# VH-VL binders against Sulfurtransferase Alvin_2599 (rhd_2599), part 12

Target 1, 107 residues: Sulfurtransferase Alvin_2599 (rhd_2599), of Allochromatium vinosum (d3rpb9)
Amino acid sequence: MVNEIDSESLSQRLADTEDVLLVDIRTPAEIAQGMIPDALQLPMHLIPIRMSEIPKDRDVVIYCRSGARSYQACAYLMQQGYGRVLNLRGGIIAWARHGLPIVAPEG
Short names: E, the ipSAE of ESMFold2; O, the ipSAE of OpenDDE; V2, 0.75 times the mean of E and O plus 0.25 times the DockQ between their complexes.

## First folded at step 6 (VH-VL; framework fv_acimtamig)

Design s29
Fold by ESMFold2-Fast, scan of step 6:
Structure s29 (fold): chain C 107 residues (1-107), chain A 119 residues (1-119), chain B 106 residues (1-106)
Amino acid sequence: as target 1 above (107 residues)
Amino acid sequence: QVQLVQSGAEVKKPGESLKVSCKASGYTFTSYYMHWVRQAPGQGLEWMGIINPSGGSTYYAQKFQGRVTMTRDTSTSTVYMELSSLRSEDTAVYYCARDFYGDYEGDYWGQGTLVTVSS
Amino acid sequence: SYVLTQPSSVSVAPGQTATISCGGHNIGSYNVHWYQQRPGQSPVLVIYYDSDRPSGIPERFSGSNSGNTATLTISGTQAMDEADYYCQAWDSSTYVFGGGTKLTVL
C-alpha cells in the first residue's frame, strides 16, 4: 500500500520544520518551469541507480506532475525496503493550486 | 567534441569472458551515467546495465545478473563491461552510451564493438 | 518482465505522416524515449521524456504518451527518415526497449 500526503498537510509539516526530504522525479524540462523548494532532483529513470541517496530514517515525500508517476516510484521503493516514502497526492499541480511556494531550480 | 571510443572487435569461445572498454573524452567523465546496450545480428536493442562513473555504483538488467560486471577508471576516463560464461547467443554488437540526463543535445553512443562467440 | 510492443513495420509515401506506436501497460505513467537506427550505425535519440526533442532533431519529429500507448509521429516524412525506430522506457524495475519498427519510405 502506498501512503500518501496532500499539499496542505505537507505544507504544514514543512512550516513546522519537520525533518522531511522532498524528491522531485520529474524531467529536467518540467523542473525548469518550477519546483518545490529544497527538493532533491531525481529523475524517475535514475531511481534504481540513485536510490541509496534516499534516506530510510526520515519521511521522504516523492512527487511528480500529478501524482501518478510518483505513486509508481513509491511502490517500487517500498518493494526495495524504503518504508518511509510518501506520495504527494495531486503532485505539483495540486501544490500550485493551493498557492504554495514554487522556485526556480538551483542546478 | 564529445566522443566515446570503444575497443576493437573480438572473437571468443564459449565459456570465455569478454571485456569491452569505452573511453570518453570531451566532457567531465564523472558528471554523466553510462549505459551498456547490445544488439544481436538482425535483432533489436537490449539494455544490459548502467554505471555511475563518479561513485562506481551499478545497476544491471536481471537477465545479466551474475554474469555482467561494469567498472570504470577515472584516471583514463574509461568504462568497462565484462561478460562471463559466454555463449553463442552472446554474439552481438556491444554499445556504450552516455545518459542524456543533463545534456539537452541528446545522448552519445560509442561506435559499437562486434563480439563473435564461436567454437 | 515489462514488455513494450511495437509494430514490426510501417510504410508511408514521401511527405505523408508516419506514426509508430509503443504499447505498454500503464506506459503513460512512465517517460518514453525514442531512438532511430540506420543500418550499420549507432542509435540516435530523436525524442526523450515523451515529447522533448534533442538539439538538431528536425521539428517534424514529435511524441506523445498517455494511457497504454506512446506514439512517435513523423510529419512530412522524408527518404532520410527510413530507419528502425525503438521506444524505450523504465518501468521502475528495468530499462526496456520495444522490439523495433522498420520505417519504409516509398
Scores: ipSAE 0.503, ipTM 0.827, lowest interface PAE 1.9, mean pLDDT 90

Design s30
Fold by ESMFold2-Fast, scan of step 6:
Structure s30 (fold): chain C 107 residues (1-107), chain A 119 residues (1-119), chain B 106 residues (1-106)
Amino acid sequence: as target 1 above (107 residues)
Amino acid sequence: QVQLVQSGAEVKKPGESLKVSCKASGYTFTSYYMHWVRQAPGQGLEWMGIINPSGGSTYYAQKFQGRVTMTRDTSTSTVYMELSSLRSEDTAVYYCAREDYGWSYFDYWGQGTLVTVSS
Amino acid sequence: SYVLTQPSSVSVAPGQTATISCGGHNIGSYNVHWYQQRPGQSPVLVIYYDSDRPSGIPERFSGSNSGNTATLTISGTQAMDEADYYCQAWDSSTYVFGGGTKLTVL
């Protein structure tokens, strides 16, 4: 079963300087409009080849626009042996609606 | 010095299968991705797919899904590309090309393998 | 199905500046790489990440990328620069090449 985290809980973990990797699985065009700070850019269609870039020894929060694509990505990664992936419920839409930081891709 | 050395030219008949090898040397084989790119005579470059030599994971261009298979042998630092159900349109030079971890460009290319598919 | 559009050919006199365009929707948000292919040879990376040059590539090669067009520029063009040039980008579903541009120096 896919574990999930909401925007407020994630924001609190990041504020507490917890060792969490963020992964943005959206398209480059979507990311150009803004992303969560320090997220690894890993388009969804390339996860099967680039999953080795995802650590297994720390929590990894995967997000997309609304949370639907990233839920499927988390399910896939769990089947591949990645037990510490979490889906950001509501995606970057919910993140932005809570007034949380959004940066340019090269920030 | 980084080198990618491919197997020799092949002549095939329609319906047969092709298997090309690419032997890597001069770097840590499992630290770089490997791609296959083909080029029909007088035409442009066409991406076929990618393999992660470390875990053996693959991802193929949609056009080739169902016909292409990519594998590797870490003991010989070699990647393979197999293409089935060959047609005359598959006549091309097939290249292996290396991608540094997450950089998205191809910094070294093999010399190419010419495959001719004719009756 | 992201498509990169290049002119099929560009001709320039020796010593003049050649420009080769690579058109794509919002391509300025992508990282564009350029390859040179001389007849009978493997492609060679000449520009990566829009404007960076690999070791061994002459300074006369430069690149830019903004809006809907990426550009490869070759100043002081020489006969040895005759080749096919391909742009390449990585999008959300595949690695995409432009159709290629034949550069003729006459």
Scores: ipSAE 0.016, ipTM 0.636, lowest interface PAE 5.9, mean pLDDT 88

Design s31 (from c2 with heavy chain S31D)
Fold by ESMFold2-Fast, scan of step 6:
Structure s31 (fold): chain C 107 residues (1-107), chain A 120 residues (1-120), chain B 106 residues (1-106)
Amino acid sequence: as target 1 above (107 residues)
Amino acid sequence: QVQLVQSGAEVKKPGESLKVSCKASGYTFTDYYMHWVRQAPGQGLEWMGIINPSGGSTYYAQKFQGRVTMTRDTSTSTVYMELSSLRSEDTAVYYCARDFYSSGWEGDYWGQGTLVTVSS
Amino acid sequence: SYVLTQPSSVSVAPGQTATISCGGHNIGSYNVHWYQQRPGQSPVLVIYYDSDRPSGIPERFSGSNSGNTATLTISGTQAMDEADYYCQAWDSSTYVFGGGTKLTVL
């Protein structure tokens, strides 16, 4: 039911300049330590009030630290009619282990 | 210094509507979301919903959907919680609480609470 | 709906360590916060994001969160710590509070 994508596959899609929105659902304290470039910062507890910011007409990859919280977020969004959400398997931990870009959030 | 000051205690009859206010000061009102939480006498905390003071968007707990309305007035830095079709089970202390999403080290901030008694 | 389970009461002698549990399926994957509430007062955040303390909260308060249980630990418990304690986690759809634990310091 929840579709997942791994770090290597996501990195390839971004390199191919595909129309993919990244959503970081971690806390601001976690994001301050580093985030995937260009991700929309949408803390998990604000998803129900801010989900209108998530498009339904393009692929959206949701991520957290390890992939557990974002799996639940994807399940919730799918129940709310968001059929194009994908969980980043392994989260930003796996992303970093693959040597992929991490940036400081812009103020 | 951050302060949330709520309206005073009220006594209501079943079927009436309640409107509680929460006036914020000491920070930029539109930078933080605001929660409403209630507590029946001798019971635990129960989350009712959240409002974005900037745009006015809201999200309510399923239990209160259809009876609760949250609004704000940016000119007075005040949020409101309105609960309709009151029942005796709605007797509770109602709190507003500033979302601590970014506060962390400061902690979160709660109003002093508003006691609402619903009885015939 | 996601449920957080706390013991209704915990008793401890002054100076001893009090431990309050908060049980939830896979709760270690969520961030848990802890509130202290004294009679007639508003709740006070004592632990946030599992284990961090807000400014002004004594070092004797600590927290952990792993697997299916989050824990609030109060070392060297003092009479002033007597209060109700609530765990809280944000499930993807709502704020969830535990039922609360009354801490008695005898």
Scores: ipSAE 0.498, ipTM 0.830, lowest interface PAE 2.1, mean pLDDT 89

Design s40 (from c2 with heavy chain Y59F)
Fold by ESMFold2-Fast, scan of step 6:
Structure s40 (fold): chain C 107 residues (1-107), chain A 120 residues (1-120), chain B 106 residues (1-106)
Amino acid sequence: as target 1 above (107 residues)
Amino acid sequence: QVQLVQSGAEVKKPGESLKVSCKASGYTFTSYYMHWVRQAPGQGLEWMGIINPSGGSTFYAQKFQGRVTMTRDTSTSTVYMELSSLRSEDTAVYYCARDFYSSGWEGDYWGQGTLVTVSS
Amino acid sequence: SYVLTQPSSVSVAPGQTATISCGGHNIGSYNVHWYQQRPGQSPVLVIYYDSDRPSGIPERFSGSNSGNTATLTISGTQAMDEADYYCQAWDSSTYVFGGGTKLTVL
């Protein structure tokens, strides 16, 4: 079963300065249009080769456009022993709809 | 200007090992992942695995796990694909291909292919 | 294992529109890429991320992806478009190509 978090709950956890890693698994073109601040950019197809960059000792919120791709990514990571991954329900679309911060990616 | 140049055709016997090279030029070698894909004569494309030239980490298709090894040499900008315990069904053209996702609109780049024939 | 299904062949007259399908369970939630391969040559990426074209690929090539089917469309098909076409999808657990479709312009 994949655990999920919604935009409001995630925003609250970030405002509380909790040690949460955000991971954006979208394409470079999608990320160029805007991303959640401080997210690690990790394209979905590279997860198997780069998953060592994902910590196991803190909460990690994985997101995509709508939440569908990131749900599958979370399921895969859980099978690989990553017990603290959460899917952002509704993805960055829901995040933007709630008026939450979106920034240009770092160079 | 981007080029991937692979080693030449080989003929192998069952049970032997294969090592194909792919020399990259025209870009920063460690900035792009490299895929290996093969194609048996008259058949479709089959993905084998991916390597990160920077750190040397790899991820292989389940079918090839235990027989395939991918490595790189950053001093020569070359990636290698080794396949052991060869069988006749390993007869194929083997391709290296630079991962396109980080370059997007440039498309991707493929080596010319290396024909490997496994026969007795 | 995740399987992508393509028709083995498609034939069109010159100037007509060719469509090549790629069927996969819930494929619309994943990104699909399309490759063109001429005999004896390496594959060439013609569509990536469902519908984007690499620089240098003619506007005649377009793509779509929804539900269980991704589609490559070639408008005003020319003799030079004769080739095998492969769809490809990645879902973090699998990396698969379709079986390929031979496009004949006659």
Scores: ipSAE 0.532, ipTM 0.844, lowest interface PAE 1.9, mean pLDDT 89

Design s45 (from c2 with light chain N31Y; at its last look DockQ between E and O 0.71; V2 from the best seeds 0.00; counts 0 for: pae E 2.5 > 2)
Fold by ESMFold2, look of step 7:
Structure s45 (fold): chain C 107 residues (1-107), chain A 120 residues (1-120), chain B 106 residues (1-106)
Amino acid sequence: as target 1 above (107 residues)
Amino acid sequence: QVQLVQSGAEVKKPGESLKVSCKASGYTFTSYYMHWVRQAPGQGLEWMGIINPSGGSTYYAQKFQGRVTMTRDTSTSTVYMELSSLRSEDTAVYYCARDFYSSGWEGDYWGQGTLVTVSS
Amino acid sequence: SYVLTQPSSVSVAPGQTATISCGGHNIGSYYVHWYQQRPGQSPVLVIYYDSDRPSGIPERFSGSNSGNTATLTISGTQAMDEADYYCQAWDSSTYVFGGGTKLTVL
C-alpha cells in the first residue's frame, strides 16, 4: 500500500526541520517552471538506474505534477525495499494551491 | 554535430558472444545516458538496457539479465554492448540511442544500427 | 509484463488525418514518446512527454495521453510519412515499446 502525505502535513514537517528528503520526478520542462525547494531532481524513467541515490533510512516524499506518476514511483520503490517513501498527495499543484514555496531550479 | 557511429555488421554462431561499439561525438559524452535497443528482422523495437557513461552504472531489461553487459570508455567516448550465449533469435539490428530526457526539444540521436546475424 | 498495444496497420489517403493509438493499462500515468521509423533507417523521435514536439518535427504531428490510451495524430498526411510508428513508455521497471503500426499512405 503506498503511503501518502498531504501538502500541509509536509509543510509542517519541513517547518519543524524534520529530516525529510523531497524527490521531484517530473520532466525538465516542468521543473524549469518551478520546483519545491531542495528537492532531488530524479526523472521517473531513471529511477531504476539511480535508486541508490534515494536513502532508505530517511522519510522520502516523492512528487510529480498531480500525484499520479509519483504514486507509481512509490509503489515501485516499495517493491525494491524502500519502506519509508511517501507520495505527495495532489503533487506540486496541491502544494502551489496552499501557497507553499516554489523556487526556480539552478540548472 | 551530435553523431553516434556503430561498429560494422557481424556474423556469429549460437553460443558465441557479440560486442557492438557506439562512438559518440559532438557533445559531452558523460552528460547523457545511453540506451541499447534491438530490432529483429521484420519485427518491432526491443529495449535492452541503459548505461550512465559517468561512472558506468547500468540497468538491464529483465529478459537480458545475465547475458548482457554494457560498458564505456570515456577516453574514446565509446559505449559497448556485449550479449553472450547467442541464439538464433538474437539476430537483429542493434542500436545505441542517446537518452533525450534533458534535450528532447532538439530531438533524439540514434546510431546507424549494427546487423548481427546468428546462424549455424 | 506491461504491454503497449498498437494497431498493426493504418491506411490513409494523402492529405487526410492519421490516428495511431497506443493502449496500455493506466498509460495516462506514464510519459509516452513516439518514434517514426522509415524503411531501412533508424528511429526518429516525433513526440516526447505525451505531446511535445522536437524542434525539427512538423506541427502536423501531435500527441495526447489520458486514461488507457495515448494517441499520435498526423494531420495533412504526406507520402513521406509512410513509416512504422512506435509508442514507448516506462512501466516502473523497464522501457516498453508498442508493437508498432505501419502507416500506409495510399
Scores: ipSAE 0.538, ipTM 0.875, lowest interface PAE 2.5, mean pLDDT 92
Fold by OpenDDE, look of step 7:
Structure s45 (fold): chain C 107 residues (1-107), chain A 120 residues (1-120), chain B 106 residues (1-106)
Amino acid sequence: as target 1 above (107 residues)
Amino acid sequence: QVQLVQSGAEVKKPGESLKVSCKASGYTFTSYYMHWVRQAPGQGLEWMGIINPSGGSTYYAQKFQGRVTMTRDTSTSTVYMELSSLRSEDTAVYYCARDFYSSGWEGDYWGQGTLVTVSS
Amino acid sequence: SYVLTQPSSVSVAPGQTATISCGGHNIGSYYVHWYQQRPGQSPVLVIYYDSDRPSGIPERFSGSNSGNTATLTISGTQAMDEADYYCQAWDSSTYVFGGGTKLTVL
């Protein structure tokens, strides 16, 4: 079972300066429309080949547009020994609806 | 104009190894992942694996784990795919296909294919 | 393992609309790509991210994806569109191709 976190809870954790890594698994085109600040950009289809960039000793929140893809990504990572991954429920859509900050990607 | 030019057809015997090359041009070689996909005669497409731009990381389909090796040579802009312990079932056209990372494309450009026939 | 199911063949008269389905459990949760392969040629990407067209692909090609079915639609089908078409998705662990659909233009 994939663990999930909602937007407000995530926002609170980030505000409390909790050591949480955000991973945006959306496509570059999606990210270009806006992303959650300081998220690692890692397209879903490259997760297996770039897993080494995802720590196992930290909480990691994976997010996509609506939470559907990221849920699957979390399931995969759990199978790969990642016990601290969480899916952002509702994705960046829910995040935005809650008025939480979205920024343009750098570069 | 992006081009992927693969090595020529090969005939192999069971137990041998094949090594297909894919020379890339027309784009920044070190910026894109590369896939390998094969197609048995009259059959569909089968994904084999992916190699990252530097060649330092690979991810293979489970079916080919332990038998496939993908490498890159940046000096010649060439990607290689080696498949060992060949079987008759490995007879197929092997394709390299670029993954356009910056856009998220998968297989946006394909090589012309390399026919490898495995027979006794 | 994740499986994508396509009809083995589809026939259409010139000028008519061809539809090729790609079935998969909750496939709408994933992005689907479509490849065209003419006889003796390499595959060509014709649709990516469900509905986007690469440069150079005619506008008569379109795609959609929802629920358990992705669909490639070819309006005003032409003789040159006769080919095998493959859907593709990433199931979070591996790339998966459909079995392919032979499109015949009558």
Scores: ipSAE 0.745, ipTM 0.916, lowest interface PAE 0.7, mean pLDDT 93
Fold by ESMFold2-Fast, scan of step 6:
Structure s45 (fold): chain C 107 residues (1-107), chain A 120 residues (1-120), chain B 106 residues (1-106)
Amino acid sequence: as target 1 above (107 residues)
Amino acid sequence: QVQLVQSGAEVKKPGESLKVSCKASGYTFTSYYMHWVRQAPGQGLEWMGIINPSGGSTYYAQKFQGRVTMTRDTSTSTVYMELSSLRSEDTAVYYCARDFYSSGWEGDYWGQGTLVTVSS
Amino acid sequence: SYVLTQPSSVSVAPGQTATISCGGHNIGSYYVHWYQQRPGQSPVLVIYYDSDRPSGIPERFSGSNSGNTATLTISGTQAMDEADYYCQAWDSSTYVFGGGTKLTVL
């Protein structure tokens, strides 16, 4: 079963300076409009060839627009032995709705 | 001008192995992933795998794992697809295709295809 | 394991709108790409990431993806649009193509 985290909980973990990797699996065009700070950009269709970039020894929060695509990505990664992946419930939409930081890429 | 030029048609016997080449030009070879896709006569497209020409990492469709190997030569901007233990069902046109992720709005590019006939 | 279902053929008159469906369980949770293949030619990407259009592809081509169905729409269909059309999506382990739809313009 895919573990999920909501925007408030994730924001708190980041504020506490916990070692969490964020992964944005959206399209380049969507990411250009704004992303969660410091997220690794990893488009969904390249996950199988690039999953070695995802660490197994710390929590990894994967997000998309609404949480649906990232849920599937988490399910796949768990099947591949990535036991510490978490889906951001509600995606970047919920993140923005809570007034949480969004930056331009490379910012 | 982006071009992908593949090796010529081949006839093989069951049990032999196949190696198709795809020479890229007109762009930075190591900046784009490369897919291999095949198409049996009268059938649809079938994805075989992907290679990162920069690091040489690969990911193959489960159906072809154990039989397929993808490699590249950065000095000649060429990717290769090897398929072993050939069967008559491997008769197909084999395509290389440059991935669209890093292309922005250009989309992808495909080679002209290589017809491989496997018959006894 | 994952199967994308397309109609084997679609026929339209010149100038009419052609609609090609791509059915897959929960396909709206994946990105869908569409390829055009004319006889004897290599495939050409006409739509990627559900609805984005590559440079050089006419505005007549559009795409959508929701629930269990992705759709390629070709408005003002022309004779030159006669081709096989394939949808493609990721399925948790590989890139899967649909069976293809032959579009006939008569």
Scores: ipSAE 0.696, ipTM 0.880, lowest interface PAE 1.1, mean pLDDT 90
ESMFold2 (binder alone), look of step 7: mean pLDDT 91; pTM 0.927

Design s49 (from c2 with light chain Y30F)
Fold by ESMFold2-Fast, scan of step 6:
Structure s49 (fold): chain C 107 residues (1-107), chain A 120 residues (1-120), chain B 106 residues (1-106)
Amino acid sequence: as target 1 above (107 residues)
Amino acid sequence: QVQLVQSGAEVKKPGESLKVSCKASGYTFTSYYMHWVRQAPGQGLEWMGIINPSGGSTYYAQKFQGRVTMTRDTSTSTVYMELSSLRSEDTAVYYCARDFYSSGWEGDYWGQGTLVTVSS
Amino acid sequence: SYVLTQPSSVSVAPGQTATISCGGHNIGSFNVHWYQQRPGQSPVLVIYYDSDRPSGIPERFSGSNSGNTATLTISGTQAMDEADYYCQAWDSSTYVFGGGTKLTVL
């Protein structure tokens, strides 16, 4: 089962300074328009070759535009032994609708 | 400026191994991933795998797992694809292709292809 | 295993619009790229990330992707557009190419 977290819950965990890695799996063009602060940029097609960059000893929240692509990415990573991945339900669309911070890459 | 130059055509016998090279120039070799794709005569494109030239990590298509090995030599900016236990069904043109990204887009670059004929 | 379905061939008169479909269950959730291949040549990327054009590709080429179908559209089709066209997607685990579509301009 893919574990999910919503925008409000994730925002609370980040505000509490919990050790959470955010991973943005969207296209480079989508990321250029804005991303969640401090997210690791890991386009979906590179996950199998770059998954070693994802830690197994801390919670990792994976997000995309709406949550559909990142759900599949989480399912794949769980099959590969990454037990601490969570899908951001609603993706960056829901994050933005809740008025949560979005930054430009390298900003 | 950017070029991928592959080794020449080969004729192999069933059971032998194939090793194709792809020499890159005109860009920073370790900054781009490299794919290997093949195409049997009159057929479509078939993805074989990907390699990170920086760290040397690889990921192969399920169909080729156990028969394919991808390596690189950073001193010569060359990627290699080795396929073992050849069968007549492995007759194909083998391509290397540089992975792309849209930010700072520099084009999608493919080698010229290497024809490998496997015949008894 | 995920499969992308393309028509084997599409024919269009010069100057008319050609459309090439790429069918896949929930393909709108994946990023689709399109390649053009002329006989004896390496593939050329004509559309990436569903609808973006690489530098040097004419505006006549456009793409869309939603639901179960991605589409490559070529407006004002010219003889030079005759080629095989392949869609490609990554489903989080592997690259998948469609079977290819032969475009004929007659």
Scores: ipSAE 0.527, ipTM 0.829, lowest interface PAE 1.9, mean pLDDT 89

Design s50 (from c2 with light chain Y30W)
Fold by ESMFold2-Fast, scan of step 6:
Structure s50 (fold): chain C 107 residues (1-107), chain A 120 residues (1-120), chain B 106 residues (1-106)
Amino acid sequence: as target 1 above (107 residues)
Amino acid sequence: QVQLVQSGAEVKKPGESLKVSCKASGYTFTSYYMHWVRQAPGQGLEWMGIINPSGGSTYYAQKFQGRVTMTRDTSTSTVYMELSSLRSEDTAVYYCARDFYSSGWEGDYWGQGTLVTVSS
Amino acid sequence: SYVLTQPSSVSVAPGQTATISCGGHNIGSWNVHWYQQRPGQSPVLVIYYDSDRPSGIPERFSGSNSGNTATLTISGTQAMDEADYYCQAWDSSTYVFGGGTKLTVL
């Protein structure tokens, strides 16, 4: 089963300085509109070739626009042996609705 | 300016191996992933796999796992696709195509295709 | 098994609107790209990320993607648009192409 985390819980973990990696799997055009600070940009279609960049020994929160694509990405990664991936329920849409920080991607 | 130039047509016998090259120019070779896609005569497009020219990591479609190998040579900005244990159903046009990286506004870049005929 | 379903052929008169569908379970949650392939030529990207056009692609090409169907729309269809059209999507583990649709303008 895919484990999920909501925006409030994730925000609290980040505020508590917990060691969490954020992964944004959206398209470059979507990311250009804004992303969660410090997220690793890993477009969904590159996950199978770049999954070695995802650590297995810390929590990794994967997000997309609404949470649908990232749910499937988490399911795939779990089948590949990544036991600590979590889907951000509601994606960046829910994150923005909670008034949480969104930044422009680094140039 | 961006160009992908593939090796010429080949005729092979069943059981032999195929190696197609794709030479890139007009951009930073290691900044874009490269796909291989094939098309049998009168059939649709079929994705084979992807290679990262920076570091050489690969990911292959399950159908081709165990028979396909993708490599690159950064000194010549060339990617290669090798397919072993050829069968008549491997007769196809083989394409390399540069991956979307930051934006698709310029469109994809595809090689001209390499026709491979596998016959006895 | 993720499969993209396209009609094998679509016919349209010159100047009319052609629509080509691409069916897939929950395809509206994925990004869909559309390729045009003329006989003997390499595929050409005509729509990417559901509805965006690459530079040089005429405005009469448009795309949409919702629910279980993505659609390529060609308004004011011209003889030069006669080609095979393929939809393509990524579902987290593989690229999937539709079976292709032959567009006839006559």
Scores: ipSAE 0.556, ipTM 0.840, lowest interface PAE 1.8, mean pLDDT 89

Design s55 (from c2 with light chain S92T)
Fold by ESMFold2-Fast, scan of step 6:
Structure s55 (fold): chain C 107 residues (1-107), chain A 120 residues (1-120), chain B 106 residues (1-106)
Amino acid sequence: as target 1 above (107 residues)
Amino acid sequence: QVQLVQSGAEVKKPGESLKVSCKASGYTFTSYYMHWVRQAPGQGLEWMGIINPSGGSTYYAQKFQGRVTMTRDTSTSTVYMELSSLRSEDTAVYYCARDFYSSGWEGDYWGQGTLVTVSS
Amino acid sequence: SYVLTQPSSVSVAPGQTATISCGGHNIGSYNVHWYQQRPGQSPVLVIYYDSDRPSGIPERFSGSNSGNTATLTISGTQAMDEADYYCQAWDTSTYVFGGGTKLTVL
C-alpha cells in the first residue's frame, strides 16, 4: 500500500530535475544536524495541522531518520487523500551512506 | 521568562459551555503552537488538541470534535479553549502547554491549570 | 488509535533503581518523552526525545527507546522522586499519553 523509493532512485530523479517535493518529518533538533537539500521541514506531529502544505498534483517523497516514521506518515496521508506520497526507504541514514548531499537548514 | 497564566477555577452546570484562557508572555506568541490537555480527578493526562497562534489553524482529538473550539487573540497573546454541552465527566483540570517540538530543544512550558467542576 | 501501556505502579526502596516501561507497537521508531507529576502540580518534563534531559533534571534520570518498549530509569531513587510518571509519543495523527505509573519509594 505505501509506495517506497530508495536513495539511489531518488537521487536520479532529482538529477533529472523532475518535479519532486522532499518532506523531512524529523524533529527540529534532528533537522538542525543536517537535512536533504530543499526539503520542506514538517515535523511528524504537525502533519495533521499542516498537511495542506503538501501538494496532491506532484510526487512527494517523505523521509525521516530510518524510514520507519515516514512509512507511517505516508500511510496516514494516503488515508487523508494524498495519493502521490512515497516513503524514502532507509531514510536520511541510507541517503548519507550513499554519499549524497546533506546541508545545514536555512536560518 | 516564559509564562503561561490561565484563568481561574469555574463551576458549571450540565449543558453549559466553558471558556478557559491562557495568556502567554516572555516569547514571540505566534512562533509556537499551543496544546490543550486535561486531567479528570484521579485520572491521567488526556490530549484535546493543538492551535497555531499565527494563522489560527487547529486540530482536535476525535473525542472532542464537535464540542471543542480553540481560538487565539494575537493582540493580547492569549489562547482560548471552549468546550460546549458540558457533562459531569468534563470535570477536570485543563492545561495549556507550549509545543516544545516546534521550539526544538528550548524546553516545555505548562500553564498552572484551571479546575472546572461540572455539577448540578 | 495508538495506545501506550504503562504499569499502574512501581515500588522501590530508597537508593535502588526504578524502571518504568512504556509499551507501544514499534515505539522505537517514534520520539518518546517522559513527564513527572506530583499531586496538585502541573506535569514536568524529565526526559525528551527518548534520552535527553532538560536543564535542572538530575543525572539520575535516563531514558531509552527501542523496538516495542521505551523505558524511564531512575537510579539512586529518592523520596522526592515519588510521583506519577507519564510517557508521551506522537503517532502521526494523535498526541498520545500512557496511562501513568505511580512510583512509590518505600
Scores: ipSAE 0.614, ipTM 0.850, lowest interface PAE 1.5, mean pLDDT 90

